# Designs tried in a protein design chat: VH-VL binders against b7kms5. Part 81

Target 1, 80 residues: b7kms5
Amino acid sequence: DTFETVRNTIRIESEVDESLRQLCHEERITKETWLEAAYLYLCEKPEELAQVIQLAQERLSQRKAIADYKRAKTMQERFL

## First folded at step 5 (VH-VL)

Design fa46 (framework fv_miptenalimab)
Fold by ESMFold2-Fast, scan of step 5:
Structure fa46 (fold): chain C 80 residues (1-80), chain A 130 residues (1-130), chain B 107 residues (1-107)
Amino acid sequence: as target 1 above (80 residues)
Amino acid sequence: QVTLVESGGGVVQPGRSLRLSCAFSGFSLSTSGVGVGWIRQAPGKGLEWVALIYWDDDKRYNPALKSRFTISRDNSKNTLYLQMNSLRAEDTAVYFCAHRTYKISFYGSGGTYSVYFDYWGQGTTVTVSS
Amino acid sequence: DIQMTQSPSFLSASVGDRVSITCRASQGISSYLAWYQQKPGKAPKLLIYAASTLQSGVPDRFSGSGSGTDFTLTISSLQPEDFATYYCQQLNSYPLTFGQGTKLEIK
């Protein structure tokens, strides 16, 4: 049988992508299967899942802060 | 604990074939991420990579040698082989067997990926001479 | 193929000296560089991997630095057992390639 799949486009930090790409190459797996396996593994471990969610929230907060700063700086430069 | 011992070297005439063996212990070539390779060194010269085989039987060769050399393994005997065909005088060298692995470490916001040959055998000498 | 060039090819030094050997790649290899030490009649020994990470059991007088195309191996205070030939290797892409070697000899 063939699993029904969906196609997603995601953006991740270049340093993280490089590391993940090397891991996938060495272990002979794909980014897609690593993501599926990691999620499924963590779903069976509530405490670890909670820690991962916290890290994800922190990283998202950092991205928003950086985006807000860059947006403000661009506006200031246009009106200087 | 990890050991690699090469054998099968000797004196051969140009155009002949020779098979080298590398008996290893302390690791399994069935372990995910592990590879074992051959590196050679001509008398008084530097190191030249020959071939590498991975745990999943994926093989990589030096393009200059691919047509004449074949890497293979027998996991039941913990042995790596290098089949060398159509030998030439320039193939005269000490042939080393080496364990290849990788490492991923994360510190703070960053990550480090590294790959290296950490354990080497003492080598076996091949002399191609008429 | 990525060419690895070491400088110098020969280096004369005295015990206690600080010595540095450089390795240059013909194209960017990030930090996928290892340094090996080879004594006469012996197999190469891994000293440093990932350009700057010291292998377990290697004396801390050895250090590595650099990224991209320019790399340096430094021995802070040369000991008698350090007189050997040193090789850099790139592990960024196939075929894997080594520098030509630097022979460190007693002055």
Scores: ipSAE 0.006, ipTM 0.680, lowest interface PAE 9.9, mean pLDDT 87

Design fa47 (framework fv_miptenalimab)
Fold by ESMFold2-Fast, scan of step 5:
Structure fa47 (fold): chain C 80 residues (1-80), chain A 129 residues (1-129), chain B 107 residues (1-107)
Amino acid sequence: as target 1 above (80 residues)
Amino acid sequence: QVTLVESGGGVVQPGRSLRLSCAFSGFSLSTSGVGVGWIRQAPGKGLEWVALIYWDDDKRYNPALKSRFTISRDNSKNTLYLQMNSLRAEDTAVYFCAHRTYKISFWGSGTYSVYFDYWGQGTTVTVSS
Amino acid sequence: DIQMTQSPSFLSASVGDRVSITCRASQGISSYLAWYQQKPGKAPKLLIYAASTLQSGVPDRFSGSGSGTDFTLTISSLQPEDFATYYCQQLNSYPLTFGQGTKLEIK
C-alpha cells in the first residue's frame, strides 16, 4: 500500500460523467486522481475556487428546482 | 502556430512500397491526449480516413487498409510516417496528415468534442505502370 | 461501419442566397460531427465541430444544427469565396467516415 484511501460513492450527471470518462481516456488518468488533482489545484487559487463553489451552488439549486417541479407535476397528475 | 508538411509522394509501380512523412511543429506527439492521422483523397473523389496514432502509441486503422499500411512516429524529429505496402492503382490519391484535438466545453454539464483542426497541404501518390 | 450520406451531391446557387446541406448517419452519432470546406487543390478546412460549434476564425454566416442521425450545414448569405466542396465527418466510432461531399457551384 502506498497511500491510504477512502471509498466514496457519488452521484453525478450522466453527461458530465461521460465527458469526464473521455477526458480520462484521452489523458490516461483516472477519475479518482483527476478529482484529487483538481481540488488540490483549486485550493491554491482562491479566486477560481470561489467561482467553482458558485457553479456548484447553482447546479445544486437547479437540481432542487427540477426535483420540486417534477414533484409538483406528479402530484397534479396523480392527485388532481 | 501548428503546421504539418507532408512529403515522400511520387509515382510508384503497382505492388511496390512507399513511405510518406509528415513533419509537424507547434505541438508534440509526446503530449498527453494528442493524436495525428492520415486522410487520403483519390482524384475527383471524397475524403477517406487511413490511420491515426496517439501520444501513447495507440494506433487505429481503416480496416480496409490495415493489412497493407502502418502508421508510426519519431518523436525526436516531430515526424509522422505512413508505410504503404503492396500498392494498388486504387491507392492513387493525395495523402494529408492532420492534427486531431479534443475539447471539453461547459454549457452547465460539460461536453466532449473531437475534430481535425490543422491539416497539411498533402503529398500526391500515383500508382501506375 | 457508419455510413454518412450528404444531400445534395451538388448545389447551384447565387451570391446572397441562403443554402443548406444535409448529412445523414446510418446510426446515431450524438453530436460527434464535423463539417469541412475544401477548395480545389487545397486541404480541407474545419468549419464546425460538435455539430453546431463554429471554429475560431470562421464567418458567422456558417451554422450547423442537428444531433443523432440528421445534421444540417447552413450558409445564411453566400459569398463568392464560399463556392467549394463541403464534407461532413462522424467521429463517434472507428472507422472514422466522411460523407461523399457536396459541391457548391455558382449559378
Scores: ipSAE 0.012, ipTM 0.718, lowest interface PAE 8.7, mean pLDDT 88

Design fa48 (framework fv_miptenalimab)
Fold by ESMFold2-Fast, scan of step 5:
Structure fa48 (fold): chain C 80 residues (1-80), chain A 129 residues (1-129), chain B 107 residues (1-107)
Amino acid sequence: as target 1 above (80 residues)
Amino acid sequence: QVTLVESGGGVVQPGRSLRLSCAFSGFSLSTSGVGVGWIRQAPGKGLEWVALIYWDDDKRYNPALKSRFTISRDNSKNTLYLQMNSLRAEDTAVYFCAHRTYKISFGSLGTYSVYFDYWGQGTTVTVSS
Amino acid sequence: DIQMTQSPSFLSASVGDRVSITCRASQGISSYLAWYQQKPGKAPKLLIYAASTLQSGVPDRFSGSGSGTDFTLTISSLQPEDFATYYCQQLNSYPLTFGQGTKLEIK
């Protein structure tokens, strides 16, 4: 690319990914440029940034709860 | 209200087989996350987990008992079974059936909890010559 | 297998006393611990799950604490109906295991 970039591997929920793919297709942009633009825009809007951070914290907590459930079931299956 | 009632206990000779039943109400074993298990207690001793069956028919056994005991269910009758083979004097105990559930809470810190919340009154099995 | 050890095995106390029973796991079980009360000739009754969460309908004089390997069940002010045997159980991994029990007797 023209700009110095870094490659990141991220895992997001399939329903969110599907919606984002549709948006990128319709608007003719890429997921990477959408992410960059969203972050830059929010940095200029502290009220919205705070709300996004709160949502991110809630989603992380939800993922942890689901992971704990799956882990407990897996441990039981192993007879640990 | 959730209720569980065990039956089928009695006096049996060593080497014989016995099938215990647990009739339950107030929940469905087809409900995701639900399980029902057997826990036994020898006279004057503590509690020992025997087996557990989950809503998806997944089964778990105490390794010490797995070769002789089989857990099964009949959802149409709301009944749980424990088939006990090759009985030994050490199998003499009160056998309880118990409802197993879990809870996932969301918030700043997600939590997962699992527990046996309702128990039947037990059925007595005595293995003696 | 995870071994659960309770202390003490026997406890004598009077109505109004504060008593504590401890439970130790041979390896870490996070908060996957439950406490049960059993009276002679009766089925066990769930008191506490997730180490510290009181089951609905259980009096608030009962409380649980701890995580990892060390856990405590406390009764803040003993009532006559509290004289029973108490068991801890780990639900972290199979096989599920119980402590040997603590018999709480009237002094």
Scores: ipSAE 0.000, ipTM 0.618, lowest interface PAE 17.7, mean pLDDT 86

Design fa49 (framework fv_miptenalimab)
Fold by ESMFold2-Fast, scan of step 5:
Structure fa49 (fold): chain C 80 residues (1-80), chain A 129 residues (1-129), chain B 107 residues (1-107)
Amino acid sequence: as target 1 above (80 residues)
Amino acid sequence: QVTLVESGGGVVQPGRSLRLSCAFSGFSLSTSGVGVGWIRQAPGKGLEWVALIYWDDDKRYNPALKSRFTISRDNSKNTLYLQMNSLRAEDTAVYFCAHRTYKISFGLSGTYSVYFDYWGQGTTVTVSS
Amino acid sequence: DIQMTQSPSFLSASVGDRVSITCRASQGISSYLAWYQQKPGKAPKLLIYAASTLQSGVPDRFSGSGSGTDFTLTISSLQPEDFATYYCQQLNSYPLTFGQGTKLEIK
């Protein structure tokens, strides 16, 4: 009858979320179906999948680096 | 093309207040890691840091000046301010605003650097009686 | 507060000379050190950050070295436009502090 699904909670950057929300609204699709379609599409195109993975790795590194920098900024503000 | 232009300087008598402005372009104070600071230089003397405001609105002050000076911003106008109260003769200086940024090495153990890369030409404050 | 001491405070040299300016921090600052050049009546210009990284657009005759408490700015072959005052700055801890400056003038 129906597909078995799992519920996921994800955190993405607010600007990306706003853009994706607008796209979904205009095209009359949902975030979950967009995510499924994007993943399935990229699995059919290994060269594009590799580029997306590289972008994802870069964004993850940037997030961690910014978090680390904020922590270090606080440490730098301490009297030695 | 990052630019910063200070204004609001002039001659004031001791005990008075003065508000300096720094109009900037080519960057946003909402960008993570960005900040803008005030650095002053008395005639014939070296550089002295005054205050810094970060992208997340954190503010840091030279402890010697914190009770009299307040840093603030208006992101809608791309303008930084320095409110200077209870001015003294020793506050006589050229006041510079400067863009503060950072650089990160990706894939390494959180290596990052911080520095002031662009400076305005300064505005002169003279406190005399 | 972290005190930054430059040596020498005053340096006389000729075009073509190799010169070095030293900056010493009263406490360890890792590599959170920047060097600035200032000409009379002008704003400071960033030369080097992270103790040894040359800022884009700065001539390669400028170099920085050191870590922890002892740092050096070197100009391999002085040009006429290099006669200026040089400042080091620590960005490790608040308050941010500068050295007293080194005035480099023509011999």
Scores: ipSAE 0.000, ipTM 0.610, lowest interface PAE 20.9, mean pLDDT 85

Design fa5 (framework fv_miptenalimab)
Fold by ESMFold2-Fast, scan of step 5:
Structure fa5 (fold): chain C 80 residues (1-80), chain A 128 residues (1-128), chain B 107 residues (1-107)
Amino acid sequence: as target 1 above (80 residues)
Amino acid sequence: QVTLVESGGGVVQPGRSLRLSCAFSGFSLSTSGVGVGWIRQAPGKGLEWVALIYWDDDKRYNPALKSRFTISRDNSKNTLYLQMNSLRAEDTAVYFCAHRTYKISFGFGTYSVYFDYWGQGTTVTVSS
Amino acid sequence: DIQMTQSPSFLSASVGDRVSITCRASQGISSYLAWYQQKPGKAPKLLIYAASTLQSGVPDRFSGSGSGTDFTLTISSLQPEDFATYYCQQLNSYPLTFGQGTKLEIK
């Protein structure tokens, strides 16, 4: 036992989850180990890491826009 | 470069057993994501999936055939087998061996799976 | 089990014709569909996978479309070597199932 682990809960888009689940099933690995390996691999490649961060920022911006719209609509329907 | 060659077919009487072989080259069944399976075709009829085995020895069967048929492999010989027991007239068919692979499209993250290489088939005739 | 139904079962056409074959799944299979070509006495040959992706080495006159339950294989300009039987297959769930086949014959 050389590992201390932390439990995390994440929510990802269903299409991405389906693809990742298939990859994990085909390769007989877990989402946890894939995430660890991907992060560690990218940490050794600063230019590629920067591109991944840019994509993550773009995806976060889209999710914020959608969430904001849904919140505003719910508030108006409830009170107006 | 990828080849699959089936053998072991012939004429057998109902109730007997028969083992088919598929000798393959140009790929390894030890390669992650690779599988090899059996598909059969009765005279004048369509295709019917029989069984599939994956690189990690995970096996999947057509439920209609699972009780009588067993898929196995010999990694040292690059050979796939289909053990067929309690043969019936309706098992009369050409039995094909086929290579199964999967692909994840980079940039889109889409998963796809298909049978890309097939052997010529071996004929099994069950008659009394 | 997911049932795959092809239409038509038989199709007569001439060289140069545009032909389409349809395949319908009894439940949603997303894009987990492949098309195969089979000539008499030969093994099936993969033409299209993921409903619309052309296999390497297959002529670009072949194309696939559709998703969910309804799929189409199209040959834009029929050639003599295209007269064969065509099968669709779903790879969404076990057991894997094929359509009954469509035999394409010369008029």
Scores: ipSAE 0.015, ipTM 0.732, lowest interface PAE 7.3, mean pLDDT 89

Design fa50 (framework fv_miptenalimab)
Fold by ESMFold2-Fast, scan of step 5:
Structure fa50 (fold): chain C 80 residues (1-80), chain A 129 residues (1-129), chain B 107 residues (1-107)
Amino acid sequence: as target 1 above (80 residues)
Amino acid sequence: QVTLVESGGGVVQPGRSLRLSCAFSGFSLSTSGVGVGWIRQAPGKGLEWVALIYWDDDKRYNPALKSRFTISRDNSKNTLYLQMNSLRAEDTAVYFCAHRTYKISWDSSGTYSVYFDYWGQGTTVTVSS
Amino acid sequence: DIQMTQSPSFLSASVGDRVSITCRASQGISSYLAWYQQKPGKAPKLLIYAASTLQSGVPDRFSGSGSGTDFTLTISSLQPEDFATYYCQQLNSYPLTFGQGTKLEIK
């Protein structure tokens, strides 16, 4: 029995990627199967899922703040 | 609690073989992420890594020793082995076995760390004529 | 192979002193560095891992710092039981390598 799969391209912080890669190497699993297992596990744990969603929202807000800062810096350099 | 006890050391003539054992308790070498290794120390000298075996039977060796030494395990006996062949005077040392583990940190970076946290008392191997 | 060099090789200090031992890697090892204490006739004992994380049960007078190639083990107030040889180890790549050791003698 086989599963249909979808290929996705995602961007994550370099340090997080390195840590995850080392974890996968240590445990002899792949990033793909870890992601699937993590999501499936969290679907059975509503309170933990809510915590992960909150962290994801915080990280997204941080990325937006950094992007806004970089934009402001570029404009400031242009005017000064 | 975790304990490791080495045995099998002794006095042996150059060119002979010797097998060391490490009996452990408080953990299983079939536990994901666990490894056990051998580290030696010659009289008056520092520590030298010999070999490491992981929970999935992956093996790593000090390249200087790989041709003469073989690491193996018997999970049913909770025992690690080091087979030493073609022994030389320079192999005279105390041989320690040590438990290797890893952690992912609880900080926002998820930092990976790895270390040897528990060590046996060592067994002495003397290679002399 | 990654060479680990400790400085100094010998250190004599008085009880109550702050002492620091350094460890330098020949290549970048990030924070994959551990410090061990070895007393005469005994097995090494893990003190610090991940360059700066104190192992449970180890007194808080011990601390580690550094990343990349330069690392320091500090004992803030030396006690008589701290007489020992200290080793750093890199766990970044194979073969795993240790520093040559620093023998700490308490006057």
Scores: ipSAE 0.006, ipTM 0.685, lowest interface PAE 9.8, mean pLDDT 87

Design fa51 (framework fv_miptenalimab)
Fold by ESMFold2-Fast, scan of step 5:
Structure fa51 (fold): chain C 80 residues (1-80), chain A 130 residues (1-130), chain B 107 residues (1-107)
Amino acid sequence: as target 1 above (80 residues)
Amino acid sequence: QVTLVESGGGVVQPGRSLRLSCAFSGFSLSTSGVGVGWIRQAPGKGLEWVALIYWDDDKRYNPALKSRFTISRDNSKNTLYLQMNSLRAEDTAVYFCAHRTYKITFGGVIGTYSVYFDYWGQGTTVTVSS
Amino acid sequence: DIQMTQSPSFLSASVGDRVSITCRASQGISSYLAWYQQKPGKAPKLLIYAASTLQSGVPDRFSGSGSGTDFTLTISSLQPEDFATYYCQQLNSYPLTFGQGTKLEIK
């Protein structure tokens, strides 16, 4: 090993994971190295980094909305 | 224009060996994501995948054939090979070579991943008969 | 190995008919499914990939649908040049496997 590494566990949408896994398979790279490269690339491009952060905020909002919907539906089944 | 042309087929006796060639043009097997494979078809029967080789020399085989068949390529000649050993009557078939690629289509935030064989040669006939 | 089963194995139809061919995978293959057309003495021709994406140059009367284990190829208005054998293929897992084929013949 020439690099000190940490192990992370992250949860992403299955469809996104499938697309990324296939890209990594075709290009013979790993998800770990793709993630590192993507972050490093974006750190050198402030305008693109801002767009990615905006997309991340939107996706986080969508996940929250879905969680809120499921919670409301469960309450309706229990009280209605 | 992408073309693939198979050759090397013929009539051979059981137990013999035969090497098929596939001369291709219009693409490079050095291009990331590109592969070329062999698919065969026995007379009056369906399609059976034989082997596939990728640009990075990664090789995949039909497990039923792996012990007897070897896929290889020569990038300097734009040629793919299939070495067939210990031939049997059930190996009698038309052997096609085909270009394999992948595509990511971005219509939204998530790319749709696709893999397929888009260009095929006309095939070369191998008959194993005594 | 993933087994691919086509239904029917033989289909008799007339020009102008709407025909459908089904393909079932023995386990989930997402949308990694291609459809090929083969005419006698010729190499197979790619019609559809990713279960539902039409290959460039293929007439729009051809369409594909399905995901997971059940897939359908539909020809909305059969033309004389469509009488051929059709094969589905899964590209999800090795070994790559094809259906047994569906022979579409004139009635």
Scores: ipSAE 0.007, ipTM 0.687, lowest interface PAE 9.7, mean pLDDT 88

Design fa52 (framework fv_miptenalimab)
Fold by ESMFold2-Fast, scan of step 5:
Structure fa52 (fold): chain C 80 residues (1-80), chain A 130 residues (1-130), chain B 107 residues (1-107)
Amino acid sequence: as target 1 above (80 residues)
Amino acid sequence: QVTLVESGGGVVQPGRSLRLSCAFSGFSLSTSGVGVGWIRQAPGKGLEWVALIYWDDDKRYNPALKSRFTISRDNSKNTLYLQMNSLRAEDTAVYFCAHRTYKISYDFWSGTYSVYFDYWGQGTTVTVSS
Amino acid sequence: DIQMTQSPSFLSASVGDRVSITCRASQGISSYLAWYQQKPGKAPKLLIYAASTLQSGVPDRFSGSGSGTDFTLTISSLQPEDFATYYCQQLNSYPLTFGQGTKLEIK
């Protein structure tokens, strides 16, 4: 059996998840198949793929900065 | 062995239409990721991108030419077309057909890709003159 | 549109010389830049893609460098067959744009 799937755990922003869930419901597809299709399509559109990768890099940086800020704020509140 | 051969050029009066053809071999436009385009060069001038068509029929145009030029394909004949309407003197050029390739590399946090025109035809000459 | 400017437009050199041609983009294009060689009456030939990667079959005397807005094509030891016009192209965004070309002539 060469056809096989893997189960991945991913965390995405709640508003993005809500929007994606609505899209999947309306179009009668699953998040799994949407992710596969989106990735495969973008791999065949190099200019669009580069822009998506840049957005992903920016979002990763923003998420870390926000998490770091929230942690620092919590520590300040505990000691002030 | 990849080859592209343009045809259909010639002398045409301003305001008329002309259709160029590009016969290719060694690859299929139905192959995922393949793109083929047109690049032109006016006498003594540089290169100007005209249009590109992808394997899934998605099309990209030079905005300056989109209203007058249409790119299309016939996969059964391994042929690419450029329909040129309302021709002007400034459309006088050698028109090249070119194969577009890309390469993707992935690492843990990012993907990188490169894209380029690797195989070119010899060109067909279009002269717009009265 | 992203404007690509090459310098110099004309370059005179002798066989064995080291020559460099520069290409400047009006906006950041990362490394989405290709270099082409064109001989009179012939189609362009791909030399370098992704700013610095040599196409298969291209002699190693050709090299590319740069990222963002400033790029350089270098020929380390000029050969007789290298006298041609060279073009850079950005492939970062549509419309795809080329530099005006650099004509490399024998001195």
Scores: ipSAE 0.000, ipTM 0.647, lowest interface PAE 13.3, mean pLDDT 86

Design fa53 (framework fv_miptenalimab)
Fold by ESMFold2-Fast, scan of step 5:
Structure fa53 (fold): chain C 80 residues (1-80), chain A 130 residues (1-130), chain B 107 residues (1-107)
Amino acid sequence: as target 1 above (80 residues)
Amino acid sequence: QVTLVESGGGVVQPGRSLRLSCAFSGFSLSTSGVGVGWIRQAPGKGLEWVALIYWDDDKRYNPALKSRFTISRDNSKNTLYLQMNSLRAEDTAVYFCAHRTYKISLGELSGTYSVYFDYWGQGTTVTVSS
Amino acid sequence: DIQMTQSPSFLSASVGDRVSITCRASQGISSYLAWYQQKPGKAPKLLIYAASTLQSGVPDRFSGSGSGTDFTLTISSLQPEDFATYYCQQLNSYPLTFGQGTKLEIK
């Protein structure tokens, strides 16, 4: 009698995953329930939600910059 | 201020049972992430971990002692217990109770999970003698 | 079980000396290592956790280093109150295990 669920696959930074895994182990919760609780909590806290969104935007920008650099380097090595 | 005070030790004959108590204050064992354990030390010897109980009643035992020793708690009395059965001469030791906690630091690039025993009682002596 | 071996088991030193105690794990324990000080008739006192993090209230002459299998506790300038037995503990896996102890005595 749990809610209907969907299966997701996500990729996160390995050090963040390690820390979150330890937190979940110590607190006897799962990554799934942590994610659900964090989202629900932040939806009721607009100022905190805004800060989290800003951090997420910064991290996404960093990932895109790294991906773009790797693509450019690969193309450069292919043609030089 | 966190304090832990052990009691219930004494002189007992081999084969008997004994229950140790640890009265604690300054924290609740209902607090998420907290655990309390027992560590013993035989006369003139080193430290040996006995058992640990977590805030959610999950328990861990030294495999050498699991068949004879049981850890339990009473949150309403802020008290931890160690039930010791079928006592042997080699169980003669000072028994300490200790508070166990963890920390996760995300301020550094590496991030760090750490776990440790930060507060200890002064111990209660159990002597198993014929 | 993870075996913890300390060296030396006994150490004689004088006030003002720099002393080091080593602790070796039989398998990798990352940084899940704590150091405790115990004086005769007293409970152990936490000095260092996570291999190198000094516990609040512990004098800064104490320091810890190492990761994986080899760890060191250093006292930079020994004081009279530092003569005690020191224990390392691994908290990487159950059962939790301690080293055999290093007794630090005045020369």
Scores: ipSAE 0.013, ipTM 0.724, lowest interface PAE 8.1, mean pLDDT 88

Design fa54 (framework fv_miptenalimab)
Fold by ESMFold2-Fast, scan of step 5:
Structure fa54 (fold): chain C 80 residues (1-80), chain A 126 residues (1-126), chain B 107 residues (1-107)
Amino acid sequence: as target 1 above (80 residues)
Amino acid sequence: QVTLVESGGGVVQPGRSLRLSCAFSGFSLSTSGVGVGWIRQAPGKGLEWVALIYWDDDKRYNPALKSRFTISRDNSKNTLYLQMNSLRAEDTAVYFCAHRTYKISFGTYSVYFDYWGQGTTVTVSS
Amino acid sequence: DIQMTQSPSFLSASVGDRVSITCRASQGISSYLAWYQQKPGKAPKLLIYAASTLQSGVPDRFSGSGSGTDFTLTISSLQPEDFATYYCQQLNSYPLTFGQGTKLEIK
C-alpha cells in the first residue's frame, strides 16, 4: 500500500491542545493519526457525526463572539 | 417526504423585476449541510445553475447572473426566494428549486441535488 | 468555468437495447459528477451521483462509470419509460455546470 499525505497548519484553543497533547502522549499516538481515526470513525456514525458538527458550530460561534469583543475593546481603547 | 413547490412566475416586460418563491417541506434550511438552489431551463434548451444558499446563509451565484439576481430565504416560512431584477428576453425559462445535500461514507464526500420542484415559468416579452 | 461536453446530442434506440451516453469535463472533477433524467414538461430526476452511485429507487439497469474527465452513463436494457433527455452535472467547483443534454428517442 502507498499513502499520500498533505501537511496542514491549524489553530486550536490552547486548553484543547493541552488536553489532546496529553492524550496522545499517554496513548503513544500522534495528533495526525488521532485526527484521521476520529474523522473516519465518525463518518460511520451519522448521529455522532451530527453531534460533533453541532459542537463545532457552537465553538465557531463562540470564537467569532470573542473576536468581535476584542475588536470592540480595541476600538474603545483607541478612541476613549 | 421532501417536496418543493415553486411559484411567482408569469409574463413580465423587459427591465422589470420579479420575485420567485419555493415552498419546501420535509427538511429545514437550518439543518447543517443543507442547501437549496435555483436552476433554470430556457425553452428547448439545457439546464443552467442560477444560485445556491446554504443553511448558514452562505450564498453562491452563477457569475453571469450575480449582478441582477439575489437568493434569500425565510426559515420561519420554509420558503426560498429568487429576486430577479432588470429582466431580459434571455431570462425566459422554467425556474426550478432543488434540495442540495452531501453524504460522507467511509471518509468519502459526495454532493448532489436529490429533490426538485416542478418549476415555475417566467416569460420576458415586450 | 468547467465546460461539460455531452455526446451524442441525440440517440435513437429500441426497447431492449444497451445504450451509452458520454460526458467530458474540461478539467479534472474527480468523481463529483451527477446524472439526471428529464421527461418533457417535468423536473429533472437524480439518477446517479459520485459518478457511479445509484440514487435510491433508481432501477439497476442504470449505471455510471468514469472519473477525472471522462464519464459514461449506461442503460443496459432500454424500457419504454427511459426515453427522455439525460444531463450530466459537475459539482466539483463553482459555477456548477451541466452538459447540454442527450435526447434519447425511439427508432
Scores: ipSAE 0.015, ipTM 0.647, lowest interface PAE 11.7, mean pLDDT 89

